# Designs tried in a protein design chat: VH-VL binders against Epoxyqueuosine reductase QueH (queH). Part 5

Target 1, 182 residues: Epoxyqueuosine reductase QueH (queH), of Dehalococcoides mccartyi (q3z8v0)
Amino acid sequence: MAPKLLLHGCCAHCTAYSFKYWQEQGFAVSVYWYNPNIHPFMEHQSRLEAMRKLSAEMGFELITEPSYHMAEYFKNVSANVDGRCRICFDMRLGQTAAYAAGHGYEYFSSSLFISPHQKHQDAVCSAEALAKETGVRFAYADLRKRYSDSRHITKPLDLYRQQYCGCVYSEYERFGKPNSPA

## First folded at step 25 (VH-VL)

Design d3 (from b24 with heavy chain D107E)
Fold by OpenDDE, fold request of step 26:
Structure d3 (fold): chain C 182 residues (1-182), chain A 121 residues (1-121), chain B 115 residues (1-115)
Amino acid sequence: as target 1 above (182 residues)
Amino acid sequence: EVQLLESGGGLVQPGGSLRLSCAASGFTFSDYEMSWVRQAPGKGLEWVSDISSTGWTIYYADSVKGRFTISRDNSKNTLYLQMNSLRAEDTAVYYCARDRGLWSGEEFDYWGQGTTVTVSS
Amino acid sequence: QAVLTQPASLSASPGASASLTCTLRSGINVGKYRIYWYQQKPGSPPQYLLRYKSDSNKQQGSGVPSRFSGSKDASANAGILLISGLQSEDEADYYCMIWYSKAYVFGGGTKLTVL
């Protein structure tokens, strides 16, 4: 029996190759959607819809967390906006690891580790810490060199493409005026 | 066969420094967290430090924070412990222990024979 | 106030069963933690015995006899190492360990004497 791996999906475009990779490594992969960092809500829904389409196309099981947890995100980030990314990773990967632990997954991972736009080391540190805490094994692979391959998989699917990381702070950093504090 | 071999122990004066090494073989070293655990003479086990497979996540016991530095060279299958500002209470046998792996293994499922550190004036 | 408390010593006869306890500090729920057990004989490094979180989440060390088993006593907030059919070679120090608050924490150890 193939070991079960719960793959956190940050977006469809990152998840495509990530899923393929872990499947090819011999894992039974399910994708877990939990992204309280994506704002506003309609952006969250657009990206989720893209994930659903990908799920249908690639044939993987998509598990969506029933709760959005936006309020909790802001509660956690408000005290340390500069450290928001680590907090974000801890929330998202924390929930993933917790779900994995509670539902018989031996491994967890994330599509975050393919994105060149993410603080890769911080995300890995979050996952490593959570693995120790939960006892769920962290399946790690640096897939940043395969990011383009993931985009090639999704290119013909006409999926929604995000313009910023997800949170309103990242949106402001992307489109806001320079030298203006968030 | 999994093997861990510690070295670098010795006699040092208070305030001195030592660097311990642990040579690992018989497993994919880069896939495992590694730890140092020490045991003072006639006392119990005390965890010292832990380092993830990537080396990016590190933990220290409060008793050694700011004085000890754990590191690893995966290309050499070697774990290190730089010990500075040594104190008498640091006197112990220092064990290298294999921590949990990415794909297998359990916390401290293998131990070295240890290397003795004696801090005395 | 120690995170993990073990009795200093325990004695039992050959063939009998020994129950070694690892009591967690009040406020720390034993059900949440994986408890690891190690055996140490004089002049030797510790040896991994087993890990126990629950009946569905446990692991026996390679080469460790089935006489060694882990469990928990929720009412006592303690991990338990049970050694059945005690043999003379089981005489050793036994340590429990958990990951707590970003640190590995060992119990004080129990010296088991086989009479």
Scores: ipSAE 0.908, ipTM 0.947, lowest interface PAE 0.5, mean pLDDT 96
Fold by ESMFold2, fold request of step 26:
Structure d3 (fold): chain C 182 residues (1-182), chain A 121 residues (1-121), chain B 115 residues (1-115)
Amino acid sequence: as target 1 above (182 residues)
Amino acid sequence: EVQLLESGGGLVQPGGSLRLSCAASGFTFSDYEMSWVRQAPGKGLEWVSDISSTGWTIYYADSVKGRFTISRDNSKNTLYLQMNSLRAEDTAVYYCARDRGLWSGEEFDYWGQGTTVTVSS
Amino acid sequence: QAVLTQPASLSASPGASASLTCTLRSGINVGKYRIYWYQQKPGSPPQYLLRYKSDSNKQQGSGVPSRFSGSKDASANAGILLISGLQSEDEADYYCMIWYSKAYVFGGGTKLTVL
């Protein structure tokens, strides 16, 4: 039988080709949604709805973590906001690896590894450590040069388009106005 | 056929340096984590350091942190251990060991024959 | 207390069974860990034998006879390597290992004598 791979889906636009890639490599792939980094809650829901539409279109199983854990996200990053992205990866990939270990998935990966905008090495290091801790194998492929293939799949679907990485810190970094003390 | 060949051992004075190499063949080297494990004369096994397949995640035993540097060159299928500030307690046979791979393999499922490092004045 | 403790020696008769223990430090639950076992004969590097976490999560090394098996004794907080049908070639040092606290940790080893 085909080995089972649990693919963390960071967003629909990154997941489309990542799912196809791992399916073509011979895996039975399920997509796992756990993104406490997406704020506010309505933005999280908009991105989750896009993922649900992609799941219906591509026919993959979508597993949603029942809890959003927004408060836990902020508690964890408050000690090091400048270095928050590693903490974010540890949370999201940690839940993915734990779910994989508990549900018979031999492998885990993430759609994070197709994004040219993510801190790729930090995400890889997070997954490598989690594989060693959990015993679940980390299926790694550097797909950053294939991001346009993922957008080719998703553009005809008119899915919700995210405008920042996910967290309110990244939203401010992209759109924030200079403070004007007056 | 998996093969691991260590080299670079020898006699060195305390405070000196050596660089160990391990030439790998018979498997896709870039798919596997790699470790160094040592064994002092008449003693048990002691893990020294591990490096992930990408080379981006590295671990050291507390006894060697700050003195030893593990590295790999995936284009040459070679694992390295740079050993600085050597001490008498570093005297051992040093084994290259294949760690778990991305797709298969188990922790330390293949070992080289070892290279001997002697730290003595 | 050492992270992993193994008896220094064990002897057993040919054809009998040997049960080699690997006891984890108090406060470290054996149930959570993959226990790896290695055999080393004099003058040779170690050889991988098997890994055991549970009956549904175990792996036998390539070419390792089925008379080698792993288990755990939860009441003793220990991993177990069982060698049945002992042969003279089984005389060797045996090491257990786990990944703990960002390090691989070996036990001190057990010298098995078959006589």
Scores: ipSAE 0.707, ipTM 0.884, lowest interface PAE 1.6, mean pLDDT 93
Fold by ESMFold2, fold request of step 26:
Structure d3 (fold): chain C 182 residues (1-182), chain A 121 residues (1-121), chain B 115 residues (1-115)
Amino acid sequence: as target 1 above (182 residues)
Amino acid sequence: EVQLLESGGGLVQPGGSLRLSCAASGFTFSDYEMSWVRQAPGKGLEWVSDISSTGWTIYYADSVKGRFTISRDNSKNTLYLQMNSLRAEDTAVYYCARDRGLWSGEEFDYWGQGTTVTVSS
Amino acid sequence: QAVLTQPASLSASPGASASLTCTLRSGINVGKYRIYWYQQKPGSPPQYLLRYKSDSNKQQGSGVPSRFSGSKDASANAGILLISGLQSEDEADYYCMIWYSKAYVFGGGTKLTVL
């Protein structure tokens, strides 16, 4: 029987190859959606719909956390907006590791580790600490050089394409600065 | 066969420094967290420090914070402990211990034979 | 207020069973923690025995006989190491350990004497 891995899905575009990779490593992979960092709510829903389409196309189980927890996100980051990325990783990966511990998953990981645009070391440190706290193993592979392979899978599907990292702070950073392309 | 070989212990005066090394073989070193654990003469076990497989997550016991630095070189399969500002209470046998791995292993499932550090004037 | 408390010594006869306890501080619920057990003989490094969190979350160390087993006593807030069919080579110090508050914490150890 294949060991069970719970894969946090940060977006469909990062998840496509990440799911394929861990499945090819011999894991029974389920994808877990919990992204309180995505604002506004309609942006969150657009990205979730893209993930639902990917789930139907690739045939993976998609588990959606029923609570959005937007207010908790802002409460946790408000005192340190410039350092928010680690807090964001702790929330998303923490929920993933906790779900894994409570539902018989020996392993967890995330599609975050394929993204060339994430603070990779901070995300790894968050997952390493959570693995130690929960006892669930952190399945780590640095997939950043495989990001184009994920886009090859998703490009024919014409999925919704996000235009900023996820939070309203990142939206402002992209579109609200002088010389912004927006 | 998993092997852990500590070295670098010795006699030092209070306030001195030592650097401990642990050479690992028989397993994929870069897949495992590693710890130092010490045992003072006639006393029980005391954990000292832990370093993740990547080297990016590090923990210290309160008794050694600011004085000891754990590090690893995955290309040389070697774990290190730099000990500065040594005190008499740091006198102990220092064990290198394999912590949990990415794919297998349990906390402190293999131990070295230890290296002795004596801090005395 | 030690995090883990173990009795300093325990004696038992060959062929009998020994039940070694590892009691957690009253504010710390034993049910939450993976409890690790180690054996140490004089002049030797410790040896890993087993880990126990629950019947569905436990692990026996490589080469450790099945007569060593772990459990918990929730009413005593304690982890338990059971050694059945005691043999003379089981005479050793036994330590429990948990991950607590960003640190590994060992109990003080129990010296098991077999006579």
Scores: ipSAE 0.636, ipTM 0.874, lowest interface PAE 2.1, mean pLDDT 93
Fold by OpenDDE, fold request of step 26:
Structure d3 (fold): chain C 182 residues (1-182), chain A 121 residues (1-121), chain B 115 residues (1-115)
Amino acid sequence: as target 1 above (182 residues)
Amino acid sequence: EVQLLESGGGLVQPGGSLRLSCAASGFTFSDYEMSWVRQAPGKGLEWVSDISSTGWTIYYADSVKGRFTISRDNSKNTLYLQMNSLRAEDTAVYYCARDRGLWSGEEFDYWGQGTTVTVSS
Amino acid sequence: QAVLTQPASLSASPGASASLTCTLRSGINVGKYRIYWYQQKPGSPPQYLLRYKSDSNKQQGSGVPSRFSGSKDASANAGILLISGLQSEDEADYYCMIWYSKAYVFGGGTKLTVL
């Protein structure tokens, strides 16, 4: 029987190839949606809808965390906004690993590791630490070179495309005035 | 067959430095976390340091923080421990131990024979 | 108080069963942790025996006899290594270990004597 892998999905465009990759590696892959970092709520919903469409198209199981946990996110990052990304990774991957541990998944991973726009090393460090803590194995592959392939998969589907990382701070960084602190 | 071979131990004065090496073979070294564990004469086991497969996640025991540095060269299948500011209480047999792998393996499922470090004036 | 506490020594007869305890410090719930057990004979490095978190989450080391088994005593907040059908070759030091607070922590070890 194929080992079970829980793949955290940060967005549809990153998840497409990530899912395909791990499936082709011989894993039984389910995608887990938990992104308390995506604001505002309607943006979160738009991206989730894109993920749902992808799920239907590619035929993977999509598991959505019922709780948004936006308040918890801000509680955690408010003390260190500059370090928010690591905190974000710890929350998202932490919840993923915890869910995996509680539901019989031997492995966990994330579509974060395909994105060239993410702090890759920090995300990996987060996952590595969580693997040790939970005992769930961290399936790691640097898929950044395959990012375009993932986009090619989703292009025909005309899915919603995000314009910023997800959090309100990243939104400000993207659309705000240069050199003006959030 | 999994093999771990430690080297670099010896006699050193307090305040001195040593660099330990662990040569690994018989498995995909780059897929495994690795650790150093030491044992003082007639005492129990004490974990020293751990390093992830990528080398990006590192942990130290409080007793060696700021003095010891763990590193690895996956191209050479070698684990290292740079020990600075050595103290008498650092005297021990130092074991290289294989930690969890990405796809298999358990925490410290394989150990080397150890290398002896003696810190004495 | 140490994170893990083991009795310094234990004696048992050949053929009998020995239960080695690894007690976690108060406030640390044994149910949350994977307990690892190691055997060390004089002049040799430690050898991995098994890992136990629960009945559904356990692993036996390669070549480790089935007479070695792990369990937990929630009431005592302790991990247990059970050695059934003790043999003379089982005389050794036994260490428990957990990952706690970003560190591996070993117990003090138990010297098992087979009389």
Scores: ipSAE 0.909, ipTM 0.947, lowest interface PAE 0.5, mean pLDDT 96

Design d3 (from b24 with heavy chain D107E)
Fold by OpenDDE, look of step 25:
Structure d3 (fold): chain C 182 residues (1-182), chain A 121 residues (1-121), chain B 115 residues (1-115)
Amino acid sequence: as target 1 above (182 residues)
Amino acid sequence: EVQLLESGGGLVQPGGSLRLSCAASGFTFSDYEMSWVRQAPGKGLEWVSDISSTGWTIYYADSVKGRFTISRDNSKNTLYLQMNSLRAEDTAVYYCARDRGLWSGEEFDYWGQGTTVTVSS
Amino acid sequence: QAVLTQPASLSASPGASASLTCTLRSGINVGKYRIYWYQQKPGSPPQYLLRYKSDSNKQQGSGVPSRFSGSKDASANAGILLISGLQSEDEADYYCMIWYSKAYVFGGGTKLTVL
């Protein structure tokens, strides 16, 4: 029996190849949606819809966390906005690892590790620490070189495409006035 | 066959420094976390430090924080422990232990034979 | 108070069973932690025996006899290593270990004597 892997999905475009990769590695992969960092809520929903469409297309099980946890996110990052990304990773991957541990998954991973736009090392550190804590194995692969491949998979699906990382701070960084602090 | 071979132990004065090495073979070294565990003469086991497979996540025992540095060279299949500001209480056999792997292995499922560090005036 | 406490010594006869305890400090729930057990014979490095978190989450070391088993006693807040059918070769020091507060923590070890 194939080992079960819970793949945190940050977005459809990152998840596509990530899912394929881990399947090809011999895992039974389910995708877990938990992204309290994506704001505003409608953006969160748009990206989730894209994930649902991808799920239908690729035939993977999509598990969505019922709770949005927006308030918790802001509670956690408000005191350290500059360190928000690590906090974000800890929340997202923490929930993933916890869910995995509670539902019989031997491995967890994330589509975050395919994105060239993420603080890759910080995300890995978060996952490594969480693996130690939960006992769930962290399946790590640097898939950054395959980012384009993932987008190629999703291209014909005409899925919603995000224009910023997800949080309101990243939105401001993307679209806000230059040289203005968030 | 999994093998871990420690080296670099010896006699050193208080305040001195030593660098321990652990040569690993028989497994994909880069897939495993690694740890140092020490045992003072006639005493129990004490964990010293741990390093993830990538080397990006590191943990230290409080007793060695700021003095010891764990590192690894995956291209050489070698684990290191730089020990500075050594104290008498650091006297022990230092074991290299294989920690959890990405795909297999359990915490400290394999140990080296150890290398002896003696800190004495 | 130590995170893990083990009795200093235990004696048992050949063929008997020995239960080695690893008691967690008050406030630390044994049910939450994976408990690892190691055997160390004189002049040798420790050897991995087994890991136990629950009946559905356990792992036996390669080559470790089935007479070694792990369990937990929630009432005592302790991990238990059970050695059935004791043999002379089982005479050794036994250590428990957990990952706690971003550190590996060993118990003080129990010296098992087979009389």
Scores: ipSAE 0.859, ipTM 0.928, lowest interface PAE 0.5, mean pLDDT 95
Fold by ESMFold2, fold request of step 26:
Structure d3 (fold): chain C 182 residues (1-182), chain A 121 residues (1-121), chain B 115 residues (1-115)
Amino acid sequence: as target 1 above (182 residues)
Amino acid sequence: EVQLLESGGGLVQPGGSLRLSCAASGFTFSDYEMSWVRQAPGKGLEWVSDISSTGWTIYYADSVKGRFTISRDNSKNTLYLQMNSLRAEDTAVYYCARDRGLWSGEEFDYWGQGTTVTVSS
Amino acid sequence: QAVLTQPASLSASPGASASLTCTLRSGINVGKYRIYWYQQKPGSPPQYLLRYKSDSNKQQGSGVPSRFSGSKDASANAGILLISGLQSEDEADYYCMIWYSKAYVFGGGTKLTVL
């Protein structure tokens, strides 16, 4: 049988090509939704519904963490908001690696690695450390130059489009500062 | 077949420096984490340092932190250990060991033959 | 108080079994850890034998005979390497290892003598 890979899905737009890529590499891929960094709750639900639509369209198994863990996110982040991205990666990838370890997945990865996000190395370092701790293998590919392929998959589906990275800090950084862009 | 060939050992005085190299072949080097493990004469195994396949995650034993620097060049299939401020207790055979790979392999599943470092005056 | 403790020596007869222990420090639960085992013969580098966390999470090294097996004794807080059907070639030093506190930690090693 094809080795099992648990793919953390940060959003539908990043997941579309990431899922296709790992499936084409010969893995049996399930997508794992755990994103306590997305606020407010209704924004989280809108992005989750977009992922559910993508799951139905592409035919992948979608596993959702039943708890939202918003309070835990803010507890972990509030003392170091400037360093929050690494903390956020540790939470999301940590939960993914733990689920993989407990449910017979040999591998884990994330759709984070297709994002042209400035913190790519921090996400890789988080996953590398979690792989060593849990014993689950981290399947890594730098897919940042394939982001347009993911958008070509999702454009025809008319999915909900997020307007900020996910957290209320990033929402304020985009829309709430006095000299915010148009 | 997997091969790991260490080099660069020798006799050095306390406070001196030495750079060890490990040439890897028979596997996709860039897919694997790599470690240095040492063994003092007549003693057991002591892990020294580990570097991830990307080179972005690095760990050191407390006994060598601040003195040793692990690095890798994936284009040359080579692992390095820069050893500074050497002490008598650093005297050992130094093994290059393959750690876990992205796709296969287990922790320290292949070892080189070792290179000997002797620190004395 | 070493993180891993192994007896310095153990003797057993050809054809018998040897049970090598790797005891974790008080306060470190053996159930949490993958225990790795290595064999080293005089003049040679170590060789990987196997890894054991649980019966559903274990791995045998390439070419390692099935007479080598891993287990745990939770009441003794120890990993166990069992070698059955002992042969003279099994005479060697045996090390256990875990990943603990951002470091690989080896036990002190057990010299197995086959008489």
Scores: ipSAE 0.662, ipTM 0.873, lowest interface PAE 1.9, mean pLDDT 93

